# Miniprotein binders against tRNA-specific 2-thiouridylase MnmA (mnmA), part 2

Target 1, 344 residues: tRNA-specific 2-thiouridylase MnmA (mnmA), of Desulfotalea psychrophila (q6aiz6)
Amino acid sequence: MIKNITGIAMSGGVDSTATAILQKQKGPVLGFFMKLNQPDYETQRDRVSQIAQKLDIKLEIIDLTEEFQEYVLKYFSASYFKGLTPNPCIICNKEIKFGLFQQAILRQGVERIATGHYAQIHKTAAGYQLHKGVDPHKDQSYFLSRLSQEQLAHSIFPLGGMHKGAIYDLVEAHGFHDFRGTESQDVCFLEQDNVVDFLEQTAEFSASSGNIVMNDGKILGKHKGLHRYTVGQRRGLGISYPVPLYVINLDVKNNNVIVGENEQLFHKTMAISDIHWISQPEREDLLHASVHIRSTHKGAQASVILKENNRASVIFDEPQRAITPGQFATIYKDTQVLGSGVIL

## First folded at step 13 (miniprotein)

Design k1 (from h2 with D43E)
Fold by OpenDDE base, fold request of step 14:
Structure k1 (fold): chain B 344 residues (1-344), chain A 87 residues (1-87)
Amino acid sequence: as target 1 above (344 residues)
Amino acid sequence: DRETIQRLLDELEELIRELDELAREADELGSPELANEIRFLAELLRWLVDYMRRLANQGDYDRVNRFLQFIRYLLRLIKEFKDRIRE
């Protein structure tokens, strides 16, 4: 018997709480909390438990600590050794949240998982489409750009059609008044600032000091390991120069951080590899699309030349700042997420 | 026609050589970022030339024409890069 039960991914945030409220109004629900390497796991668990109790939702805890560590550490290690800036949130969503976590929930006879993501799923005759959330300031579709059709088929995003303000109003109407002023961490389990610390705590991770250099080879200082730096970074360089300098590139071969002026961060060209298509464009070798080069990027119009082996060349109409190797480029047609690839 | 396409492709090959030289000049001027973008364009053009040849051999002139239009756009971009090197 297919149980008409919706699984709710509960994190203790406002978005997951709102999701729980909305889905409970539609039918029977079961709450799920994911245990990972959260340093404050107990506090989060207790919070989620309280929310679940208040909503009269049965809560189950799924422990994916080992799997999370394995996937994320492997990804990080591989990225840093290549001088790439990782995006763990995309990997976590693909492999853990909508991967192992979703699978564990589905194995219990739950048909779909609802999450507090600000994105939309449109079911079409050709399959499932992923679209931006209607709130442009809260759109999280970028982080979901690696999901498969199967993962989308088993997902619900109740908040995708709502604005953040309405979410606060909703949860407050149900007696949750402590969410205002807090940012929902429902999408990313790894805070960017914690990534470096997380890596350094890993016994297998060794960072070596090297030089901070300009393009002319002038040494300006020392860096504390390439993993601490990303393209476009200005803070934490510890250098003095007459003009502001930014990280332009990471030279892994020579263990150098290359710095330069802000103008040197702007490029029109980008290469992408390992493209995953949510919606593969039919027979188009050349696309004009909006391309997002990071989660906070508003998107820029570009020509996308599709190549062999899931590769593409991208030419932006306007120069883009701090194109960062290892980050994901997400390709959009209007609100639709077509796919994403790794920036080279 | 096929002959016209071949002539255009030959012209593009010449342009690619020019870009390779420009990239070297940019490196010599201490502008590796610019050099890298120029190299990127050269590599893209090489790929496009080869791809268009394949398309032409398949008789897919519609796609060839679309890429030729795109290359016209790239030519403007290349001019911008040339101007930056001469500055």
Scores: ipSAE 0.806, ipTM 0.935, lowest interface PAE 0.6, mean pLDDT 90
Fold by OpenDDE base, look of step 13:
Structure k1 (fold): chain B 344 residues (1-344), chain A 87 residues (1-87)
Amino acid sequence: as target 1 above (344 residues)
Amino acid sequence: DRETIQRLLDELEELIRELDELAREADELGSPELANEIRFLAELLRWLVDYMRRLANQGDYDRVNRFLQFIRYLLRLIKEFKDRIRE
């Protein structure tokens, strides 16, 4: 093992650049870039290469195109076709970025990888804890909620204790002035493509038209496939109604989009499955915690009843809007990520 | 304590039946989302009854009592749902 070398996950963004700068100040580094069949791969590669050169970092490219397709893209497409709303970033982090990519780096004798994620890792006697980044607007701990103890053991998040403003200042101090106003895209493989367009280009795509209906069975229009709709959606319904209507549910069995008023989007109850624990809670059967139902959710206090087979029932103290099947519910104790499950 | 717990569990089973009926009423009123939440609570209570029974059989009355306290919270929530159906 080459002691004291840190691998840097470089993407060409401000966060990875800042990470590279900070980690290089601490010791020797090696840069790594993932090839994932990005639409702009060549441009991105060139950008990363320029950054690496400017920082005097040796850059290696790891091709995970096939693996990304297998673990992330298939999941993404299959979920929508089942009337679920996926979170490909969570899967990508688990299987690719902190999975196969991390493993490839570690096989080179590197002990740990540094990434530009806004989260914190705390080493304790009981293991590694994942915590929120200190910047509440940039916290990415939700997307890391499926990481194992081993993955955390081999990870460094230098930005977890910093605010985004300080990151810009840091990179600018090192001669990188072109990052302001560039935001990371929500879905890395959909930079220029709509989710709908991507899905419709998938070989397994079969669109089935159906009805847009109210709870009373009243037909308001037709939809062009369930994959075009998500719970809480208002736009693109193509219906006329005296009050604003939202997608409140997807009825896969009958191929119906169910629409309703905003009030019908609020629920106190939720079921989750396939729970992964980063940190096993002290109370194994009942806990009160903050539960985030999507990446942009601020968290809501809830009772979580832990059941068999990594399942739980969740009862929110206050009604939550647009609980979406297929999304991940992340369970927090204060700033600590305890774990996450898939919303049913 | 065991007998008392059994009585409480029996009462909860009655409540579960009431919830099943309430869910049907909500469906009939054209409120399937409400019905689903009520059904969710019914299923949760079913699970809790069974779980608490197992705990009691194990002599873990502390955990039973903790869940009883939680059920009191659920009862308030159930009341809220009942009120919504009556409106």
Scores: ipSAE 0.808, ipTM 0.933, lowest interface PAE 0.6, mean pLDDT 91

Design k4 (from m41F with Y40F)
Fold by OpenDDE base, fold request of step 14:
Structure k4 (fold): chain B 344 residues (1-344), chain A 87 residues (1-87)
Amino acid sequence: as target 1 above (344 residues)
Amino acid sequence: DRETIQRLLDELEELIRELDELAREADELGSPELANEVRFFADLLRWLVDYMRRLANQGDYDRVNRFLQFIRYLLRLIKELKDRIRE
């Protein structure tokens, strides 16, 4: 075991570059780039190689194309066909980035991997805690809400205590001046614009046209498959109505898209399942916590009733907009990520 | 005491039946979202009744009392929901 080597997950973005710089200052590092059949793989690979060369970091490429298809893409497509809205980034982090990719790196004698995620790991006597990054605009702790204690034990988040502005200053001080204005492409290989095209090209694609309806059963139009719609969607409905209408529900049984006014998107209650705990709460049956219902949600205070089989009932103090089946609900105590479940 | 808890649980079971009827009424009125919310509370109360019975049988009255306090909160929410359906 080469003690004290840190693996760097390099993607060619500003965050991974900053991570590489910071960790290299602390000790020996090895660079790793993940191949996942990115549309621009060659361009991205070349960029990462140039960065690694400039930093004098040895770079290894790990191909996880097949594993990504099996664990992430199948989940993604299957979810949409069930009328669910998936979060492939959460699954990718759990199964690929901090899963198979981390394991491949650790097998090379590396002790821990460093990534450019804006989150914090606190080591305690009871185990590892995951906390929000200090930059509220860059916090990525939501996407890490399915990590195990073992995965956290082998992870480093050097940027968790930094603001984005300081990251640009850091990389520029080391001769990287081309990152300003470039958003770290969240390597969600599925550009939102291509979701429909991707789904329709899958071998498992089976979508049929159906009705767009109001709650009273009034038919307003036809849809081209449920996979094209998500709760809260306004665009692409192809209907005319005196007031703005939104997708409020997907009725898979009847193959209907249910639409309504904005007020009909607000609910106080939801159920979650398949709860994974990073940190088991002390009170195992009832807690009051901040719950995030999607990656862009700021969190809302709620009562969480913990049930058997990793299930819970959630009652928000205030109504929340567009609670979406298939998305993840992440439960927080202050800055600490307690765990997450799938919204039903 | 155990007898008082049983009486309260019986009252909650009656409330659950009322909620089941209310959910049906909301569906008939063309308010499926309200009906679903009513069903959510009915299902939650069913679970809570069963859970509190188990706790009481185990002698864990501290947890029973905590859930009774929570049920008072639920009853307020249910009242608000009933008012919205009847308007």
Scores: ipSAE 0.800, ipTM 0.934, lowest interface PAE 0.6, mean pLDDT 91
Fold by ESMFold2, fold request of step 14:
Structure k4 (fold): chain B 344 residues (1-344), chain A 87 residues (1-87)
Amino acid sequence: as target 1 above (344 residues)
Amino acid sequence: DRETIQRLLDELEELIRELDELAREADELGSPELANEVRFFADLLRWLVDYMRRLANQGDYDRVNRFLQFIRYLLRLIKELKDRIRE
């Protein structure tokens, strides 16, 4: 096995570049770049190769194009068939970046892989804990809430204790002066429209048109498939109405997009399933915790009633806007990610 | 005590039946969001009644009593929900 060599997930952005710089200061490194279905793959490959060359890091490309395409089709199709809005970044982290990619790197004999995520891993006697990154505007712990103990054990997040400004200063001090003012190259390239278009071109994917309706049954227009709509959405409905209307529900049974006014998006309750715990809570039946219903949600205190079969009932102290089935609810204790489940 | 707990569980079972009917009524009135919220509470209470019976059978009355406090919170939320549906 390759002793003391750290793998670096390189993507051509400022965060992965800073990660490579920091880890190379600590010992020998090998760089790894994923080939997926990136629309700008050639440009990204050339950029990551130039960065690796400038840092004197050997770079290997791991081709996961077929596996990525199969996982995207499976996950998105299953979600949309059930009227759920999938979360591509959480699944990509769990199944691709820390799944297939990490596994491929480990098979080459590298036992530790550093990535440019803004989150912290704490090793304790009870196992690995995941904590928020120090920079609250860049924290990515929400997207990592499905990682297993084994995945965390092989991971290093050197940026977790740093602020984004310090990252720019670091890379500039090492000769990289072209990152400021540029959008992040480390952002997930999956956009819902791209995935939706791809799914519709696949012979095995099928979705039917239906009506856009209000609760009283009034038909306001037609939709182009439930998979094109998200709870809380206002734009792209193609309807006319005197006041703003939002998607409040996707009704699979009747194949309807249900719309209503903003006030109808506020709810105190939700059920979650398929809970994955990074850190089991000390109490096995009821806890009061901060729950985030999306990455940009500031978190809200809730009673979480833990049921069998990795299910829970969640009651927020205050109503929350646009609780979206298929997205993930991530449960925090202070800065610690306890786990996450799928919103039903 | 044990008699009081059993009486409260029986009252909760009656409330669960009332909520099941209320959810059907909300569906018939074309308010599926309210119906789903009613079903959330009915399902939760059903689970809690079963769970508290298991705790009582194990002799864990301290935990049963703590869950009864949580039940009082749930009953306030259910009352608010019933009031909204009557409007």
Scores: ipSAE 0.717, ipTM 0.909, lowest interface PAE 0.9, mean pLDDT 87
Fold by OpenDDE base, fold request of step 14:
Structure k4 (fold): chain B 344 residues (1-344), chain A 87 residues (1-87)
Amino acid sequence: as target 1 above (344 residues)
Amino acid sequence: DRETIQRLLDELEELIRELDELAREADELGSPELANEVRFFADLLRWLVDYMRRLANQGDYDRVNRFLQFIRYLLRLIKELKDRIRE
């Protein structure tokens, strides 16, 4: 009888540790840790090893460093150089974590992988549905919006039905007391403050100084390369103006940072492309759905007009702030993730 | 009625032309954001006209009617946008 072994994606964090604990209670498990381009790999590895040892879990390391560079880092850098703001976590989940990493685990005879993501998978007759985690503050379904049916079929999210507080209580009950106060980094592979430094170290780095301008063409100052600025940014502009100004657009063609008042950040309309459906809407060319324009966005009701070639036009019921090209728009029906597209 | 649908589509095509001009005017006024919004609606309407025409040719009048209802909503938004540009 091939014992149904579950693979555990272990990262050394509280969520993955809780996942390991919960899954071990259900049956045999194997631990897996990804070697990526993390600067503190050895420290992380050691931490994961200690956790695995404490839990009596056999740990295997899967090296995906090269693949991560190719699929995630190149995307990341190339996006910024095009004046886009990437979401590397979505790509990493699709291509690496639930892609190559999952595949490597499955090849070892493991049926499914368990991760510490706050999301839910519902199996239906029509396939697998992805839903929000029950904890609205921890919901990570946005980052999983590009997963395939196959990837979902081989995934378990034990934390999807739990709140953050319960997770801490769980790990503490099992002798892990050092997780409180540890925050997950926003960028999976970079310290938040190091995005610019990372970009400037890439071989493709080419930045020129240009103008910071208003819509009327008034020049307010100079910028130090477009890659340093994102829509909605207020800090680091180096300009003086009677009212607060924000980056409202990046004009790559003219190498301008366009700035404006906060009101100019609000828009009702956007276009999206490269739509991936987890759950394709039945026969609807027009959807009314909740659309999230970034990971921290609470979602806003919108009309979604589905077009050819995985494109859509989106009209929000209410204006949304800092719609950012390159980010992902995730389309929800209630708690269900229908799919996502790239904001243009 | 097919004839009625065609008349409506023709009216929408006229509106699209109006929006194209409005976008140009907005650009000339130094309001590129407004111009872009106008262009968004113009492009969307253009797509919708074509799509609805295809649907009508397929005899899918139910979908045509659904999109016509949606277009009424768009027309309100466009009116609001026009008002903002004229201010």
Scores: ipSAE 0.800, ipTM 0.934, lowest interface PAE 0.6, mean pLDDT 91
Fold by ESMFold2, fold request of step 14:
Structure k4 (fold): chain B 344 residues (1-344), chain A 87 residues (1-87)
Amino acid sequence: as target 1 above (344 residues)
Amino acid sequence: DRETIQRLLDELEELIRELDELAREADELGSPELANEVRFFADLLRWLVDYMRRLANQGDYDRVNRFLQFIRYLLRLIKELKDRIRE
């Protein structure tokens, strides 16, 4: 018999629960929970199991702890060694959630996997397109900008056409009354503070103290390792100065955190590398598009000059604040994600 | 035509040398962010000159002409940047 079962990525939050409800209404489902290095794994597993039981969904656990640790250590250590600020969620989506996890689920004979992401997948004659979710405050398309055509082909995002309020209403109508009014539990546990703490606990990671300086060389204080600082940061510097100062640059060569005034954070230009296209632009040399330099960036119009070896030069129409090496620049055409590259 | 394009490319080569020097000057004045911006434009123009030369050698003058509009835009940005540095 041909099985037409949809896999459900279940994580114990309201979004994954709503996804499970919606997909079970459409046909047979099988639930999957990903075991990583979650600090509260047992609690999360019990919660996911309870939700699956209430929905009459068989749940399977996929243990990816070793693979996750390998990716995190290599990616984050390499990034911080170069003075880059990595993006854990975009890499986890590409390599773990839609990579190893998706592949393990497909090996169970499941055709497609539904997740609670706020983004839309549109199939066209030219292939699969990734589009923003309709709820602008919940849109997660930025974090999915490295996905391949094959990864998109196996994915379903049932929440992409919905607003967060409707999601709460949906789960409450199905007997889940404990989600509303609580902070989201669908957030990846690899927020930057957690990853920094994780790296410092490993024997392979080494960082040294250094100076916090201005461009003219004036020393204002000491830092606790370049990996603890991000371009645009003002809090947590531990320095005194008559006006507010912000991290302008991380100087690996001299082991210095460079600080300056807010005006020094604004730039029109950046170079990007390692570009991945979900949807190849028809023009191969120059495009004018909306470019997002981080997930919380509202996007800005820019000229994008496409170069060899998956590189581009980007010139924004207006200066942008805190362009951060190591983060990803995601290129949009209206609601469509075209691709993303690493900011240099 | 071909001679006009060659004159433009020669002028851009001269501008690239000027920008390389200006970037070194900005570094010496303690403004590495400004030096990096100048370097960005110098590198971009260097790439564009090489790219347009290749297109011209292939006879793809339609694409060369497309980039002429963009180069005009770049020159305006570069002039603005040079004015900022001279202040």
Scores: ipSAE 0.748, ipTM 0.917, lowest interface PAE 0.9, mean pLDDT 87

Design k4 (from m41F with Y40F)
Fold by OpenDDE base, fold request of step 14:
Structure k4 (fold): chain B 344 residues (1-344), chain A 87 residues (1-87)
Amino acid sequence: as target 1 above (344 residues)
Amino acid sequence: DRETIQRLLDELEELIRELDELAREADELGSPELANEVRFFADLLRWLVDYMRRLANQGDYDRVNRFLQFIRYLLRLIKELKDRIRE
């Protein structure tokens, strides 16, 4: 192992640039860019190359296109076919970014990889803990909720203790003035609209039209395939009703989109499965914790009943809006990520 | 004591049956969301009853008591849910 070299995951965004700057100040670094068949790959590559050159960082490109298709896109497709709303970013982080990408970097003798994620790793006697970033508006710990202890051991999050404003100031102080007003390019390029288009372009994907219905079975219109709809969605329904209607459920069996009023989106209960623990709770049967049901959710207090086979029942103290099957529920104790499961 | 726990578990089993019926009623009333919530509680209680029996058989009455306290909370929620269905 070449002791003391840190790999930098460079994406061309402000966060990865700041990470590169900060880590270079601490010691020797190597830059790594991941090729995933992103639509703007060439433009992004060129940008990353320019940044690396400006920072005097040697850049290596790691091609994980095939692996990305296998682990992320296959997951995505399969989830949609089941009427689930997937979170490909969580899978990508687990399997690709902190998986194969990290492993490829480590095989080169690099000890750890630094990324621009807004989260914190705390090393304790009991192992590595994942915590929220200090910036509540930029916290990305939700997306890292499936990481293993080994993955955490080989990761550095230099931005986890910083606010986004300070990041802009940092990169500007180093001659990067073009990042303001741009959203962090570190966002998964698999945005919802792009995903639908992608799925429809796959030869194996056939969208079946069906009915948009109320709970009473009243047909209000037709949908263009269940994959185009998510719980809580209002746009694109093409229906007229005296009050705003939202997708409240997807009925795969009957190929129906079920719609209802906003009040029908609120639930106190959910089930989760396939729980992965970063930090296993001491009380393995019942806990009260903050549960995030999606990346943008602020978290809500809930009772979590831990069951066999990595399952749990969750009862929120207050009703939560648009609990979506297929999304991940992340369980927190204060700032600490305990683990996550798939919402059923 | 074991006998008291068994009586409580029997009462919970009766409640589970009531919830199963209530879920059916909610479905018939065209309220599948409420029915699903009722089923959630029924299934959870069923699991809890079984789990508590196992705990009791192991002599872990501390955990049994903890779950009994939690069940009291659930009973309040179930009552609220019943009231919503009856409206």
Scores: ipSAE 0.795, ipTM 0.934, lowest interface PAE 0.6, mean pLDDT 90
Fold by ESMFold2, look of step 13:
Structure k4 (fold): chain B 344 residues (1-344), chain A 87 residues (1-87)
Amino acid sequence: as target 1 above (344 residues)
Amino acid sequence: DRETIQRLLDELEELIRELDELAREADELGSPELANEVRFFADLLRWLVDYMRRLANQGDYDRVNRFLQFIRYLLRLIKELKDRIRE
């Protein structure tokens, strides 16, 4: 039985390595690496094992391959059937990294799990708050906006108060000189392209080609399946046209990718559903808040009208580009994440 | 104040009917994005009217008045949208 030990989510990158170093300075630790359907699992496992050995950290592998495959098929297939563009990182954090993985670690008697996320957890009398990381270029709070109070209570984010340069300095001071110059994050390998490729490899997923069309129905080319396209996308369309065209809608009914000019991507309004609150606004039906429609969005002030059944209507002060159904709108009060909902 | 608020809500219901017609008009003109924006505001106003009637019946006129101020903002946005659709 292991008691009062901090679990370390180790992934082989600089952020998880720095996390392991920082937490080992504070007390006993155990390393945990999750096995999913990573394309380069053996290379990643060997890397993580090498790091753990150098740090004198005992490493355990948690095999979640079957659970991950079942989850990916259900979530992504359901999203694409509805013409939605899912968000792999948000859902992987909620259901896999802080869900199944965290649960498996806690069952071994570990008190809490530390990860290399750039975000901050603040404990208050009213519960746990999620806040942006201090490095605005590395902040990952957007991707953590679905976490529950219980998930936050068992989590530690040691990097949330640090900047990227300090992380490289820290690992180099401990004998790791290999990381400088990498562009990777210590987050799930589920990038958009990787998820699409993984989904297509399974027999249960089926998508058909169709037309790339203008609003008036003019056919400009063929698409490779709606799941490969995102609202706001310009490149990878494989069409020739005198002016730049962008994906403005995914039309499931007719199996069409609808394209148009950049101006057609700007909207002030959106509806969101399935809102999850980390910190629920008490008895407010109308609030004015910063809303982020994707991780790279700088945030925009909006009126948020809270409705029944975890729904809201959102009106931005200024038009926003490429509001994408299926992605998440995350609601912030200053640095605090209040919650997030699915864009309709 | 209570009866004045109910009259204003009835006038908003008339506007909602006008917006439903405008959305159909925008569809017929081949402007589905504009029609969807009109439907967004019609649906929002419909929800707000129903919600404010419930608040008024509960005697929460402070909250009703705050939403009436927000509705003035919505009416300006709706006017801009109407102008774009009708020229």
Scores: ipSAE 0.712, ipTM 0.909, lowest interface PAE 0.9, mean pLDDT 87

